# VHH binders against Ribonuclease 3 (rnc): the designs that were tried, part 37

Target 1, 276 residues: Ribonuclease 3 (rnc), of Chlorobium luteolum (q3b6l3)
Amino acid sequence: MEPLWHKLSALPFFSSRPEKWEGSGAPPSLTAFIRSLFKGKALSLELYATALTHRSMVHDTTAPEITRSNQRLEFLGDSVLGLIISEYLYRRFPEGTEGELSSYRAKIVNGKSLAGFARNLDLGIHLIIGESADQQRIRTSTSTLADAFEALTGAIYLDRGLDAVREFIEEQIIDSPAFEAMVSTENNHKSRLIEHTQSHQLPPPVYTVLSEEGAEHEKTFTIEVSCNGRRLGRGTALRKKDAEQLAAEEAMGALERALTGDVAEDTPAPEETGRG
Below, E stands for the ipSAE of ESMFold2; O stands for the ipSAE of OpenDDE; V2 stands for 0.75 times the mean of E and O plus 0.25 times the DockQ between their complexes.

## First folded at step 22 (VHH; framework vhh_7b2m_4)

Design ee4 (from dd6 with S50T T57E D61N; at its last look DockQ between E and O 0.23; V2 from the best seeds 0.00; counts 0 for: pae E 6.6 > 2, placed apart)
Fold by OpenDDE, look of step 22:
Structure ee4 (fold): chain B 276 residues (1-276), chain A 118 residues (1-118)
Amino acid sequence: as target 1 above (276 residues)
Amino acid sequence: EVQLVESGGGLVQAGGSLRLSCAASGFTFSDYAVGWYRQAPGKQRVVVATIYSGGKEKYPNSVKGRFTISRDNAKNTVYLQMNSLKPEDTAVYYCAKEIWSGRFYDHWGQGTQVTVSS
């Protein structure tokens, strides 16, 4: 049986690129695109071609030889993406609750987000679409792009394994500017602080309980966070964990101010004029 | 069992060069990203170079242009060529099996000491 890739390459649409793709230079050939994703180490061009094949090709009377679309790969890719993103979030946010991690995952692994990542890769111009179909509409469709991204992920998994998927997702999702916005919530200040200190080659932040006040049922915790012996922030709350988050929030605020040059001059504490 | 063994460390003058090696065993080396890390006294361990399973390289700005990571899959070995060394590069250097390139690691070696004298 002639490989699917050879069949697809013989179709006229492989050469027909939409001329007016806004913002992207001349799109590379499909083969060049696939190779570019893996620095030429793609083992199965057929899998990737399948990942980029829209369902309209299967119903296209001009291409009866095409019997498979990217739907199966999409199915697999959805599961793979879920696993890989979950693993990343679990490691990235060691203090994250199940609810928080699930929320982050939902923000990352959805049709709109995935379509965004697909657009960053210009997947739309590389889609293989039936001749009778509305080419422009399909190439720009959120659902189509999201499906293609999932399918591509599935193809990478089958071709090169989970580690290759991690590399791909790191580059396409984790390193994207959009990712930080998706995981930046009011409740992950501790994780943010850790990341900040690591990125600046600083020791990990240390949390110290300064005081526990109140009755057993209404304890108030005051916690200080320091880095390399310097106090960065303080927080007070009814729960230790919440106090830590508040401390971390203050610390991050201070660090951000320090980076922007708005170093609030420590107003010297007024000298207590001793009454004589 | 996963093993990583670093070598090639030593004393070098500022402006000098060193080449570190890390021999890996106990896993399919070619399937994983590997990285070099360093830890100076009293400081946190930080990444200095990562090489992906596909061969892509990544460096922080602090070492970019001076350090080069490479790998030989046939020998299960990763290398770090360090040029134009500075006193600030003094640290214990570690090789790591990475899960997420430059972000998360699975295993460390014992490390090799690099000392750069002014």
Scores: ipSAE 0.225, ipTM 0.678, lowest interface PAE 2.0, mean pLDDT 83
Fold by ESMFold2, look of step 22:
Structure ee4 (fold): chain B 276 residues (1-276), chain A 118 residues (1-118)
Amino acid sequence: as target 1 above (276 residues)
Amino acid sequence: EVQLVESGGGLVQAGGSLRLSCAASGFTFSDYAVGWYRQAPGKQRVVVATIYSGGKEKYPNSVKGRFTISRDNAKNTVYLQMNSLKPEDTAVYYCAKEIWSGRFYDHWGQGTQVTVSS
């Protein structure tokens, strides 16, 4: 049996030459799409074609020789995506409990979220779908798009390894506005401050109780946070943890003002995570 | 033992060029993204270029079009070509072994001073 790529390259959606993109109505060929995701030579296009092949192609009477869809790549890609996102969350939220990290991961890697990331790639127009199937419904289906995103991740892993997967996930998920909303809506300013100091190679924040006032059942705490010897924020609340969150929130605001005034365009330095 | 050794810094007039080098050892260089960072006196250390293991490059807007990162996996070396230099580019430049570019990394080099005079 011929390799899937050679059989699929004859279909109308595939082209032996990349097409020029002129806006809507003339999407790039599969080759051009995959090359837009990576820099390099000698792409393993068969893996990517398989990742984009919907199960409706299996047993399609117009292409009886096509016997595999993206399902096995989806299986692999689910595990690879979970690993990569878990590693990122582990590093991003060092104070996070396993339960909190699992909650973030569930928000990021669920079907609706993955379909959203797939839509940002316009992945639906690149799907290879059986001729008898309802093309518009399948190309826009949440489950179809999520499965294709996972299958694409699996293909990247097999073709180029984990660093390439990190590159892909960074560009498509971590850097996306949707990701920021998912993690920024968690009310944990202490974790955000820790990430900031680590990414800038600064000492970790230090929280100091400045005062405790009031009766034992109504005591208020005033807490100050400092970083690198500079006092950045204060918070007052009925509970120490709440006061710490308020102090961290003010500190993040102060750091954003200082950064915007000094170097608004440059990316802050990341944390050192290795041991020498 | 992981080591990163920067070189090629110096004094240059505004509008000039420099090429920085970073010799890496003690790890499988070709498996990792590597990046260049800079720190001006009294300022935060910030990324100015990243190159992934496959060769894809990433730059902030402040240096895009002026700086070019490259790598030679056979020599375990990463380079930063800096053109059209401005006084605001004055800083100590560091290379780093990255885990997540611009976010997390394992090791810094010792740094090399770049001074751009007007």
Scores: ipSAE 0.043, ipTM 0.540, lowest interface PAE 6.6, mean pLDDT 79
ESMFold2 (binder alone), look of step 22: mean pLDDT 82; pTM 0.827

Design ee5 (from dd6 with H107Y; at its last look DockQ between E and O 0.51; V2 from the best seeds 0.00; counts 0 for: pae E 2.2 > 2, grease 24.5 > 24.2)
Fold by ESMFold2, look of step 22:
Structure ee5 (fold): chain B 276 residues (1-276), chain A 118 residues (1-118)
Amino acid sequence: as target 1 above (276 residues)
Amino acid sequence: EVQLVESGGGLVQAGGSLRLSCAASGFTFSDYAVGWYRQAPGKQRVVVASIYSGGKTKYPDSVKGRFTISRDNAKNTVYLQMNSLKPEDTAVYYCAKEIWSGRFYDYWGQGTQVTVSS
């Protein structure tokens, strides 16, 4: 089959800026943009150009050689993105329930979020849209941008495999300010403690119920977290998970103090070492 | 069976350089991130360099600018170039097969000793 890249490179959209570029400088060419996505060897430019081709190009009389849009790549990319984000969440939150993991994934992988990530890449200016279509509306459309992001993910998968997708998703989603705010990584103390133990090759933290009080329906739990034989923190709450989070918060505080040399000036009485 | 075989360790003077190599087999090398980790006597094992199959690298502040990881996917080999070595770099260095570069790992090599004398 005739390479799509050669057909697309002849179109004016590949050789010039979009008609309504309002950024602080000239946008890069589509080819330069695609090549900038990866540090490494050449990629299949045909797949990436297809990923950025909106369905309005299909049967466009000014470009009859364009017979396929990004729709099939978006279909594939949706599944690939779900897999990659699920894989990350599964490893990042080893004690997360399926419901919690599904909730995080839903916040990350939805139309508005994906469109936001697409805007951070300026994907709208790189879209290949039919001449007769409403250029401004389509280039800024949430659904168009989300579909393009998914299609781009599908193209990366087909061209380079899953590790390249992980690299792309880490840079564009996981390391983004939007992702950090969404999951509040610095404020999830259980997750931080697990990451600390793994990065230092320690046994995982162990949470132990020290006491339970109250009726079966309204128990209050006191939980202690320990690691490598050392008690690190404790928490008390109406739900075990809340108590575990409080225990982990104290543990992370203690670790941060030890790393900075910031230690308590007095030794507390044994029965004053915890907060309920 | 996954195998990761480190080589290139040894004794070197402070300020010197050393290049570690790791030969990988038993998995599709180009599908995975790989990294280098180290463990000094009495201390915890920590990451010192990692790299995605596509080439993006990561380093902790303690070695950034001094250590360089690279990979040759055609030869199933990962390298660690260590420059401006300090006595604090003395450790057993391990090659690792990773998932999400520098974040999660599955397998370790046997390690190679690096000793930096004053």
Scores: ipSAE 0.386, ipTM 0.780, lowest interface PAE 2.2, mean pLDDT 80
Fold by OpenDDE, look of step 22:
Structure ee5 (fold): chain B 276 residues (1-276), chain A 118 residues (1-118)
Amino acid sequence: as target 1 above (276 residues)
Amino acid sequence: EVQLVESGGGLVQAGGSLRLSCAASGFTFSDYAVGWYRQAPGKQRVVVASIYSGGKTKYPDSVKGRFTISRDNAKNTVYLQMNSLKPEDTAVYYCAKEIWSGRFYDYWGQGTQVTVSS
């Protein structure tokens, strides 16, 4: 049986560039595109071609030999994406609750977000679509693009394994500007601070309880966070964990200001009023 | 058991070169990213190079253009070629089994000392 790749490559639309694609520059050939994703290390062009085959190709009168679309790969890719993103989030946010991690995952692994990532890759122009179908509508469709991204992920997994998927997801999702916005919540400041200190080759932040005040059932915690002996932030809350987050938030704010050149003047340490 | 054994460290003059090696065992080497890390006295361990199973590499700006990571899957070995060494590069260098290249690792070796003299 002739491989699917050979059948697909024989189709006129396989090499055709959509005339009205608003994307940046002339799209590469499908083969070139696939190779570009992995610096030429793609093992199975057929898998990738299948990943980019829209369901409209199935039972297309112009290509009766095409019986499979990207739907199965989409199914697999969905699971793979879920695993990989979950793994990343689990590691990225060691203080994250299950609820928080699930929330982040939901923001990342959904149709709209995935379609966005697909658009960044210009997947739309590489889709293999039936001739009788509305080409422009399908290529720009959120659902189609999301499905294609999932399918592509599935294809990568089958072809090169999880490490390759991690590479792909790191580049396409984690390193994207959109990702930070998706995971930026009011409650991940500690994780942000750790990452910041690591990235700048600083010691890990140290949290110190400065005071515990109030009745046993209504304690207020004041916590300071320092790095390399320097105070970065302080937070006060009814829960120790919340106080730590507040301290980390202040610290991150201070660090960000320091990077932008707005050095807030060091408030002088209060003079020890010597008890005469 | 996962084992990583670093070698090739030593004393080198500023501007000199050194090549580190790490022999890996106890896991399917070709399926994982591997990286080099360093820890200077009193400082945190930091990544200096990472390489995916597929060969894609990552470097921080501090070593970019000077260090080159490579791997030989047949030998289960990862290398770090360090050129144009500076006193600031003085540290214990570790190789690591990575889950996410340059971000997360789960195993590392005992390390090899690299000292760059002025």
Scores: ipSAE 0.410, ipTM 0.787, lowest interface PAE 1.3, mean pLDDT 84
ESMFold2 (binder alone), look of step 22: mean pLDDT 82; pTM 0.834

